VHH binders against Profilin-1 (pfn-1). Designs and how they scored, part 27

Target 1, 132 residues: Profilin-1 (pfn-1), of Caenorhabditis elegans (q9xw16)
Amino acid sequence: MSGWNAYIDTMTAAAPSIKRCAIVGAADGSVWARTEADNVFKASEEELKTFVALFNDVTQVPAKGADIEGVHYVVPRTEESLIFGKKENTGFFAVKTKSAVLIAVYEGPNEVAAQVRKAVESMQTYLNNAGY

## First folded at step 18 (VHH)

Design ui7 (from ug7 with Y112P)
Fold by ESMFold2, fold request of step 19:
Structure ui7 (fold): chain B 132 residues (1-132), chain A 123 residues (1-123)
Amino acid sequence: as target 1 above (132 residues)
Amino acid sequence: QVQLVESGGGMVQPGGSLRLSCAASGFTFSSYAMSWVRRAPGKGPEWVSYISGSGKSTHYADSVKGRFTISRDNAKNTLYLQMNSLKPEDTALYYCAVGGPQPPPLKGETQPWGQGTQVTVSS
């Protein structure tokens, strides 16, 4: 059994527009928890390893874009520990902690995007304060 | 429902060896990283070792490096911990867990643990 599933549940409850969500190891992209069943977060370990490596130099990411679940996103902007990706009416927020990357894929307008960002950043802050 | 069943513990002399197993069911085992965690008498949980879903990445606590080896058999949905050169300080209840080092509990949440498997190293 795993305590990481509670973090998935907390983020999806805080921002219901999150359609799929995952927590992965920052070093290797390996999945620690994800949405399952009818809303499986389906990204290979290889894809996620490439994705988490984007945090090694966030300044290069807007030129490249980012791929998650085989979908290519434009990345209009980044911050030191945050990547925002956009494709049509969908998007993602990803945040890095010391040991993990939290990824939330959502649908909806800009107001919804702000709520998704708050949900993932709240968990990022909690984990950072605990040294994770 | 995710189920993890630990086995292979026992009583052993210092310098001895044991191999722990963790049988997993209820999820796509090969998709997830796994960890071993231990709880010594009167102490809280201590992360011991980690292996990625593919098995390509492993990590160890400093206290066990060079003595313990984590591995997995994704075809058998089984996680292993080979423990060599055991010391009295290794005495603990050992658990497997899905994911990296277990996170702090969220407010109102408790961290569910299985029964674990007891390792006792004593002369």
Scores: ipSAE 0.785, ipTM 0.890, lowest interface PAE 0.8, mean pLDDT 91
Fold by OpenDDE, fold request of step 19:
Structure ui7 (fold): chain B 132 residues (1-132), chain A 123 residues (1-123)
Amino acid sequence: as target 1 above (132 residues)
Amino acid sequence: QVQLVESGGGMVQPGGSLRLSCAASGFTFSSYAMSWVRRAPGKGPEWVSYISGSGKSTHYADSVKGRFTISRDNAKNTLYLQMNSLKPEDTALYYCAVGGPQPPPLKGETQPWGQGTQVTVSS
């Protein structure tokens, strides 16, 4: 209800197109919080370990794409602390903070992506300002 | 609902040892990293250590590295903290928490920690 879960709830409330969401450790991909119940975020710890390591060199990610929850996404481009991917009518945004990676998986037309990105980046800014 | 119950605290002399336990329920324990945090008198919360869901990855605050060991038993839904070479500055109320280093509570929210277990290191 509170703790890291409150941050999950804040992101999902800000962008209704987010279907699943997780906050994981930037160092090891460990799950700190995630959506549950009907929208459980299902990525394994091993998969997430690989995923968060992508932030060590984001320049190579577009060439190989990224995997989340066993789904392969095309990554059009990256930024230093941002990786996003697309697959048909789905996609994800992942942003890195000082200590965490925030991941939001969304479903819908391309127009919904802007709101999802805003929600995740807003949380990124908040956490960075708080030292996290 | 998430429930966390800390135990194992007590009074010890400097150089002594304690082993804390945290019994967890109300969520899929093995799916989440777990942390220990502490609050010393007159100070804010301090993150101590966290361990990944599988237990394969551990992390420690600089103040406890080499002295504390975090571990977990997923079959028992229990988190542990072995505390060796205790110092007076380790005196605090110790909490377990879901996830890694604990974020500040959002407006209107409180920390979802248990009652805590008191550790007192004194001559």
Scores: ipSAE 0.933, ipTM 0.960, lowest interface PAE 0.4, mean pLDDT 96
Fold by OpenDDE, fold request of step 19:
Structure ui7 (fold): chain B 132 residues (1-132), chain A 123 residues (1-123)
Amino acid sequence: as target 1 above (132 residues)
Amino acid sequence: QVQLVESGGGMVQPGGSLRLSCAASGFTFSSYAMSWVRRAPGKGPEWVSYISGSGKSTHYADSVKGRFTISRDNAKNTLYLQMNSLKPEDTALYYCAVGGPQPPPLKGETQPWGQGTQVTVSS
């Protein structure tokens, strides 16, 4: 059986450096799926509501950074549907689809970032093509 | 193992009302948004409504907006759908699901919904 969790599993399988991952509603930050157990994605609904709102004007995000799971990340730059951040040997990629925001938090050397980005952007493309 | 059990369906006349329930188990209910979806005869699944984990945000398909109300009781791990002003077009098998509008099943997989509860609106 597949639901939103299957999409989480697909992203994490595609990029092993992803430690935590979530799919949330673009409109309200509600959690649709997330990694669980030892790798539970811990962002609150309130925090996620604030986070997804960043996509309303991504141009302002580099100046102030972004917070996920109580951690502040530096955001070097943004794209219309992409926000990514870095903190030491960790980082995140967040991409917006038509109705959702996919968030992947990763850990490792900078070289792993490319694989994480590819995983979330591939899923973004898939979901957009499906109307989501 | 996520388990969802829908109930409350039945047969009503147009303009009637029904209240559906979904009993959830196997996951932290309050941490997730929940949806109602329906499958009418000969049609694919249609998203109906979803509610955030806290219940503070609700969303509805245009086809049911103003007539249906989604709610939840996190203490009881239960999702509800109050359906008023029912129309024949609302006739369908109704499912509850974890998350927002439900994505396509991946290749070779089925939807992880319950058995559903039948709603029939007919004069």
Scores: ipSAE 0.932, ipTM 0.960, lowest interface PAE 0.4, mean pLDDT 96
Fold by ESMFold2, look of step 18:
Structure ui7 (fold): chain B 132 residues (1-132), chain A 123 residues (1-123)
Amino acid sequence: as target 1 above (132 residues)
Amino acid sequence: QVQLVESGGGMVQPGGSLRLSCAASGFTFSSYAMSWVRRAPGKGPEWVSYISGSGKSTHYADSVKGRFTISRDNAKNTLYLQMNSLKPEDTALYYCAVGGPQPPPLKGETQPWGQGTQVTVSS
């Protein structure tokens, strides 16, 4: 389908607890690739535009939280290019590169969260090293 | 099965215009950004433009800004590229693709490209 689908597949294979995943344009939240079928990533383009704009000032995000797929997450911490959201037994990691934001939504305990973070950061590093 | 079919290429003089079309099927076209990519003789792929799924956001390579306009008709599952003020440097095989600018390939992965549509700008 798209060359970005290989990135989706790599992240979901590395962290099977990822339930839904997307790669979106950092400038506008446009969907470049996402999980489909039983695991359709359901965020609207409008919601994604708001979401990627959070990376313009990550210091405000813990006070506001973040919305993905119509679900509101508390954001316990951010880093310059990473947002972690949590709600009950689910969460997300989102990482920003020059061109894109990679979003992985997962389910499970703290042990699983570390695996998910590692999966998205691995792809972020690969893209950063290539100038993307 | 995802299918993308490019058309509308041809031979034109410098300063001329062409309109490319990309007919899409096999996926929810309106949910995805779409790109135009070109390959000039002896060169690798160059991203030209992309448009968001809704059509509300457009992006262009510096080499084509002001001359090319990307658009889409989600009711017809069709992507377009209007090319004006064509230059010999625009000569290339033009392809459409799903998503934004194509990423570096992951190890062991390749992208199948279709035939594309040839644009030739020459006197």
Scores: ipSAE 0.787, ipTM 0.888, lowest interface PAE 0.8, mean pLDDT 90
Fold by ESMFold2, fold request of step 19:
Formats: C-alpha cells, sequence, structure tokens
Structure ui7 (fold): chain B 132 residues (1-132), chain A 123 residues (1-123)
C-alpha cells in the first residue's frame, strides 16, 4: 500500500505488546498508515489533529493528559519529541519527526513499556537521520 | 489488493495545464491521506503534494505551491492533481501513493511503484 506500512509492521514485530499503531501527519493528524482489520486504530481525524498539536508545547501535556481512540490517558512523562500516556494496564508512546507522528498503543505490565518506547524511537531515529 | 491507477498525463507547452487522476480501490480511500510523487529523468522520487483523508488539509512542495492543486472525490475513490503554469522542470512520471511524503525505505525493502502517468513539458 504505502512505504509507511513497513514502519507499522516493523514496530509491531519489534514490540509484541503493541496492539494498535498509526503514523499520522505532524501538521494535521491525517492518517498515513495504521493497523487495520481486527486491531484497527480507530481515532478520528479531529482527535488526531488535536493530539499532534500537543507536540507544539509538550510541557503542558502532563497537566492535561491526552486522548487517543476516545480514551483519556494520564501523561506522566514527555520529552521534546515524545509523549508517554498511561491508563490502567495499557499505555501509548508517541514520537514526532519533522513530518510525522508515530503512535503505538500497547497492553501489558510496566516492564514492556521500555520495549515499546525503543520500537518507536528506533523508527524516529531512522526518519530523523534521513531528514523526515 | 490495493490498486492505484494514474492517468491524464500528456505533452504540453510551457505555461499549459494538465489534470491528473488516480483511481483507487481495495481499501477505505476516505480514511487515508493521499500523495502525488514524481520522478524526473535520471532523478529519484520527489514528493509533490498530499491531501488528508477528509480532504480538509492540503500540503505542497515549495516547487509547485501556487501552481498545482490537489483534490479528491471520496464518493468516486479518485484523487486529482490540477497542474497549471507548467514548466519544463515539471517533466516527470507522476504516481499517486497512500499516505503523506513517502518515507525512506527500511533496510532490505523495495517500494513497488505503479506505471505512473507521464507529463512532458516541452516546446
Amino acid sequence: as target 1 above (132 residues)
Amino acid sequence: QVQLVESGGGMVQPGGSLRLSCAASGFTFSSYAMSWVRRAPGKGPEWVSYISGSGKSTHYADSVKGRFTISRDNAKNTLYLQMNSLKPEDTALYYCAVGGPQPPPLKGETQPWGQGTQVTVSS
């Protein structure tokens, strides 16, 4: 379909705890690729536009939390290009590049969060090194 | 079984216009951003423009801004590129693709391109 689908597949293979994943435009939240079928990433374009705008000032995000797929997450940690959200035994990592935001939603105990972060940051680093 | 079929290319004089079409099938067209990408002779692919799934957001490379207009008709599963004020440097094979600007290929991957539609701007 698109070269972005290979990024989806690489992240989900690298961290099996990832249950849903998407790559969206950093400027507008438009969907470039996502998990489909039984594990479809179901977020509206409006929600994703609001979500990617959080990266405009990540310092305000811990106070507000973040919404993905109609689920509200507390955000215990952000960095300039990374947002980590938690709700119960689930969470997400989102990373921003020049052009895109990579979002991975995972399930599992806190021990797997580092695997998920590493999976998304690996793709972020590859894109950054290529100017994307 | 995603299929993208480009059409509408041709030979045109500098300053002329063309309208490209991309017929899409095999996926939920309205859920995805769509791009136009071009490949000039002897050069690698260059991203031209993308449009969001809803059509509400459009983006252009600096080289075509103000001259090209991307649009879509989600009822017809069709993507368009209106190209005005064409220049010789716009000569290329034009392809449509799902998503925004195409990423660098991951190690060991080859991106399959369709046939594309040729645009030739020549006096």
Scores: ipSAE 0.762, ipTM 0.874, lowest interface PAE 0.8, mean pLDDT 90
Fold by OpenDDE, look of step 18:
Structure ui7 (fold): chain B 132 residues (1-132), chain A 123 residues (1-123)
Amino acid sequence: as target 1 above (132 residues)
Amino acid sequence: QVQLVESGGGMVQPGGSLRLSCAASGFTFSSYAMSWVRRAPGKGPEWVSYISGSGKSTHYADSVKGRFTISRDNAKNTLYLQMNSLKPEDTALYYCAVGGPQPPPLKGETQPWGQGTQVTVSS
């Protein structure tokens, strides 16, 4: 469907606990690629616009949390280009590249989070090296 | 099956104008940003512009900023590119693409673009 879909497929293959995934514009939250069908990523453009803006000042995010797909997540901490959240047996990892934000929503015990993080950060590194 | 069909290309003199169209099908058009990319002879693909799904946000490469305007009609599943003040260096095959600036291919995959429409700017 999109050249970006290959990146979605790569991330989801790397971490089976990822249920939904999206690649969006860092500047405006526009959807470039997302999981579809039974695992459609459902965040709206307006919601994503708000979400990607969190990266403008990540230090404030733990105090207020983050919303994705109408779900509110607790954000324990942040890094300059990384926001992650947790809610019960679900969570998300979002990493920012030069031009994009990669978002992965996962489900499972806490131990699966490491694999999800690795998947998105690996892609982040690849895209950064490619100038994206 | 995703289909993208570009049209509207042609030959114009420097300073001229063209309007490109892209007919999209096989996916929820309004849910995705759309881009124009171009490939000049002997060069790699160059991202030109993209527009958000709703059309509320637009972005342009520095090389075309102020001259090109991207727009879309979600009711018609159509993407447009108004090109004004065309220059010889705008000569390229223009493609429509889903998403923002197009990433490098992975594992030899082909870009899911259409056949493209040729734009030639020459005196």
Scores: ipSAE 0.925, ipTM 0.955, lowest interface PAE 0.4, mean pLDDT 95

Design vi1 (from vg84 with S105E)
Fold by OpenDDE, fold request of step 19:
Structure vi1 (fold): chain B 132 residues (1-132), chain A 122 residues (1-122)
Amino acid sequence: as target 1 above (132 residues)
Amino acid sequence: EVQLVESGGGLVQAGGSLRLFCAASGFTFSDYSMAWLRQAPGKRREWVALISYAGDYDYADSVKDRFTISRDNAKNTVSLQMNSLKPEDTAIYFCAAFDSFDSGETYDYDYWGQGTQVTVSS
């Protein structure tokens, strides 16, 4: 569990726009690690269970949106293993690995989004190669 | 030629209503999520509403329960019904289009309208 916290730190440090992150089980939404303290990732496991289920069919997500930390996000774009949500000056990227879902919540203009995606996908690749 | 053309703006008294329209042409409208943004004098551009290409939508907290975004793919239009208008709603309102099927390289709006002025008097 402590090892997963290091991955949270890595993603959070990748860009100043990234405010909080979580690594959760893809099957059940169980929290493996999350940002804590001042920028705590607040989503409940119940909410996360619903969230990770969105990856069962990402093509349907833009019609439904996604809820994280009690906040509704419009999802204007999905890919096979990626969900992009947007709300005002905030957004999130969620990507699925073999066994996990990585979530990064960011604040900033649209220009920062690409960096956030890169950070999450970098971790995605790393974890996939590690078997997770 | 790609075009987004806003209409429906104008002068209205506080508490009044306006309906903005954005007519799109020159691209596959149904593949785009559509947004309304506004910029008041001396202020930063701010997000007002977004509707995905699949119909889910959300609003800025400042306009929630007063504004309604909708789209008509058959007519290539997105609308913003604005009720209970306040002086602080005074701004140029812009329609913007987000390519929902892009390769993932950009996350900004691809197309913008020229904007329509909304003025709410006290």
Scores: ipSAE 0.914, ipTM 0.952, lowest interface PAE 0.4, mean pLDDT 95
Fold by OpenDDE, look of step 18:
Structure vi1 (fold): chain B 132 residues (1-132), chain A 122 residues (1-122)
Amino acid sequence: as target 1 above (132 residues)
Amino acid sequence: EVQLVESGGGLVQAGGSLRLFCAASGFTFSDYSMAWLRQAPGKRREWVALISYAGDYDYADSVKDRFTISRDNAKNTVSLQMNSLKPEDTAIYFCAAFDSFDSGETYDYDYWGQGTQVTVSS
C-alpha cells in the first residue's frame, strides 16, 4: 500500500456516511489510492479518465451528469474545483487539487452532504498546501 | 412569496397513468434543480426523480422506465408522467427545488410543495 492510503482513511473517518473513496490523477484519472475490501471503489480507468476531464469545464457538467462506478449521477451543483452528484439516497463529492481529484461516494439523507463536502475539502486544502 | 403547487394526483387503477404538475413562483426557477419525492404511510420520504437546472435527469430504480420527469422553464413548471402505476406507488408526491448556485452551506431542498395524493388500487 502507498502513503496515499492514509488520506483515504482520513476522509473515510471524517464522515461516516462516506462509503467509498478514491484519489486519482487529475490529468489522466490514474488511481493513486482507493477504498478496498468491503467498500472497494470500482470505477474503471476509462471511466475515471472521463470523469476527471469534467473539471475542464464544470459549467457543462449539470447538463450531462457524471458517471461513477457505472452509476449515473445528476449533478445539480458545481464550482470551479467541485462537482456534486445525487442518486436516490446516495451521492458523491469530487474536488480537484493541484494534481489530483478526490472522489467520495456517500450514502445518507441530504443532511449528511455538508459533512461529506467538508471532509473532502479539508483533504483538498491539505494536499494543495503540500503541493499536490 | 415562494410557492410550489402540485396538481394531478388522484385515484387510479393498477396499470393506469397519471401526470403530476408542479407550478413554481416567487424564485428564479431556471437556477434550481427540481425533484419529485414521495412518502407512503409509515415509510420514509423517498427520492423519485431529479432534473438538474440544465436538464439532465435520473430516476429511482423503482420507477425507472415507468416515470418521466420534465421541466418547462418558460412556464416555471416541472412534471412527472407516471405510467404503469403499481399499488406500491401509492404515496403523497412532493415537488422540491434545489438551489444549484448556493454557497454550499446546505445541500437540502430549499423549497417544498404541500404534496398531492396518488392512490393506486389493485
Scores: ipSAE 0.876, ipTM 0.930, lowest interface PAE 0.4, mean pLDDT 94
Fold by OpenDDE, fold request of step 19:
Structure vi1 (fold): chain B 132 residues (1-132), chain A 122 residues (1-122)
Amino acid sequence: as target 1 above (132 residues)
Amino acid sequence: EVQLVESGGGLVQAGGSLRLFCAASGFTFSDYSMAWLRQAPGKRREWVALISYAGDYDYADSVKDRFTISRDNAKNTVSLQMNSLKPEDTAIYFCAAFDSFDSGETYDYDYWGQGTQVTVSS
């Protein structure tokens, strides 16, 4: 297990509503780590390349949404380094670090979203401080 | 005073159509993403459609290709065109508003309408 896999475990432990998550390169969408086994994160390299490029201008994302794992999400909210998507009882948070994008797909009512965000932002802060 | 007022509900035969409207007031409508949700008898409230403040939208699988969500920022309204209605679509339909520019840690809808009854007979 790589060190990046441990970060996946940290996020999923911090927010049980996270079903799948990944750490990818911010420049090219290359997968550094992802959930495995029963909760495999299945986004293709092509999707991830497109996805990470959304952070070049997050203000445009709500107009077109975001696709992850072949699923389209409406994006009702963005911040400078954050994209929030929503679909029925699912959603995702994506946050950008210096060199990575963290993506967490969750399932549950709207109330669980705050915990998911906290989990990914905590990891964001940790990685940023570590230079990643 | 914030208000969301639904209209357009009623009784319709299976295969028929209805158009629901939600009129918003008391807040900056253009800063909010708008959703339609519904609650059938004995069931939990379920997501039907969402349109972002910037116009992207999506639907629950159960209503895809039958329902169309749209918004008119000039009139502060969101609409739901419902075609090919089925008895399973019978429910109280609610419009809800999501603050797309809130920096807080809440991700629930900020405002709700009282709902409008839609009944589809077989």
Scores: ipSAE 0.914, ipTM 0.952, lowest interface PAE 0.4, mean pLDDT 95
Fold by ESMFold2, look of step 18:
Structure vi1 (fold): chain B 132 residues (1-132), chain A 122 residues (1-122)
Amino acid sequence: as target 1 above (132 residues)
Amino acid sequence: EVQLVESGGGLVQAGGSLRLFCAASGFTFSDYSMAWLRQAPGKRREWVALISYAGDYDYADSVKDRFTISRDNAKNTVSLQMNSLKPEDTAIYFCAAFDSFDSGETYDYDYWGQGTQVTVSS
């Protein structure tokens, strides 16, 4: 599948520990693409609008955490355009591009987190270079 | 030398309470997010609770509403209040520290305590 759905496939193939993934608009949280069917990324548009606004000041996020798909994640680390959240043996990475936020929810021990980050940051770089 | 030292473990009857403490030294405690994990005999180690360096926290679903994590940056401690204990809470409990400002690609705990045994009898 070409277009935005192909980018979802690229990220999930690059890091198999990613179980759900989405690309959403940075301004409003509108869904451009997401994993579907049995692994549907189920965040509401209202939840996503709140989530993307976290990137307005990532330094404030560790004090409040982040909610995705009705799950609260403690956020132990952020960077300029990256938020990392943890819940039990799962977590997420979210990165912001010029126009979008890429969200990947993964399962596994902390050793797999680096491959998840690499997958989303590689796509972040690609989309930024393409003007997105 | 970095140290995390757990205390407060012991034997308690079901329905009882224990409070675990983890004393930290040798690093800037306020830059670290702190976790409690546990490992029961014959089981994989599991996450129990996490508190970020800035104070947000959450728990594994199995202990939610019974356990409370807290931190004291002035005393370099993190604690776990465990109420309404059940035999299935029997485990070695570990304190772990996560560098919240590391710019590298590792996303694992940097420091671990030796663990403290909690045994809950029927």
Scores: ipSAE 0.758, ipTM 0.894, lowest interface PAE 0.8, mean pLDDT 92
Fold by ESMFold2, fold request of step 19:
Structure vi1 (fold): chain B 132 residues (1-132), chain A 122 residues (1-122)
Amino acid sequence: as target 1 above (132 residues)
Amino acid sequence: EVQLVESGGGLVQAGGSLRLFCAASGFTFSDYSMAWLRQAPGKRREWVALISYAGDYDYADSVKDRFTISRDNAKNTVSLQMNSLKPEDTAIYFCAAFDSFDSGETYDYDYWGQGTQVTVSS
């Protein structure tokens, strides 16, 4: 799915603190595109299936956290289609579209998180408008 | 009127224990996720532990299994039990609060304490 890789490039260019990201199917966590090469997004099939199911009720997520790439993140904030997780000097934003979940893993202090959120939400809006 | 006040720091020998407390006032404590961070001389401030408003928690890998974070919403406090202390744990420890329901889309800690010194001697 080479065509989906352009969206990965757009997100990483929009927020330089993004180290790894992926676009996965909202129903089953199947990988549509991911960061490759030296920054491979390394989540397992089973992990992604569990992860996307968190969007079935985001209000339950802060009590249990979220796991991605074998890392546990405390989730201090969620919104209807957004999950924010933290671990040390890293974090993630995940947003859901009609058909997909966008996941961006970043490094940096909390101050950079707004840039990361803006990058993933801009893509969320774009994909939703395109029917995905 | 918002305050976070740390206490419980001090001097302890390696292998010893300390319990830090952070007393919060001036905001709805149960809406906030709470963190401990620390800063050693010449180093950047680093994350030590985080507990969400709903009770999930985790620790920096360097302190896992030695430190325990907990919160008491009835007393508006967060605690850090620090066991098996090492000289590298020497730092100023800060309590910080994160508004878990802030729709303003900022992700910095909203409130910080002034810090409490922990010194671990060999």
Scores: ipSAE 0.742, ipTM 0.889, lowest interface PAE 0.9, mean pLDDT 91
Fold by ESMFold2, fold request of step 19:
Structure vi1 (fold): chain B 132 residues (1-132), chain A 122 residues (1-122)
Amino acid sequence: as target 1 above (132 residues)
Amino acid sequence: EVQLVESGGGLVQAGGSLRLFCAASGFTFSDYSMAWLRQAPGKRREWVALISYAGDYDYADSVKDRFTISRDNAKNTVSLQMNSLKPEDTAIYFCAAFDSFDSGETYDYDYWGQGTQVTVSS
């Protein structure tokens, strides 16, 4: 899906603190697009299948956290279609669309988190409106 | 008035242990995720440990396997057990609270304590 890579570029451009991101299928975690080259998003298929299943009930996630790229994140906040995780000076936002999960891993102080969320949620809205 | 009050700091020899406590008041403690952060003189404040409102936790890699965070919602406390202390652990340790149910777009900690000094001598 050659068009999907452009959405990766759009999110990283909108929030430069995003260092790695991916668009994966909501049903199975299959990778539709991801950051490559120096900043490869390197989660396994098994890890992504487990990760997208967290959206089946986001209220259970704060009790167990979330793993991405072999890193454990504490999840101090969730919303119906959003998971926010933290590890040291890094974190992630993940949002679910009708067909996909968008994952953005960022680095920086806490004040950059709102910009990352805005970038990911803007794409979530766009994909939902497009039927994805 | 919201208060976070740290205690349990002090001077300890390398290899020793300390237990820090943070007593919270003025908010619904069970709705908050709690963290310990530390700041050495002239350094940026750094994350040490975080425990979610629902009990999952993790640590900075530099303190993993030596420190243990825990919370007691009945007493409105969070604690940090620090074992095998090193001179590099010398810092002011701060307790911080994060509103886990706030739908706002701020993601910084809502409340901070004034800190407790930990000094580890070689």
Scores: ipSAE 0.748, ipTM 0.891, lowest interface PAE 0.9, mean pLDDT 91

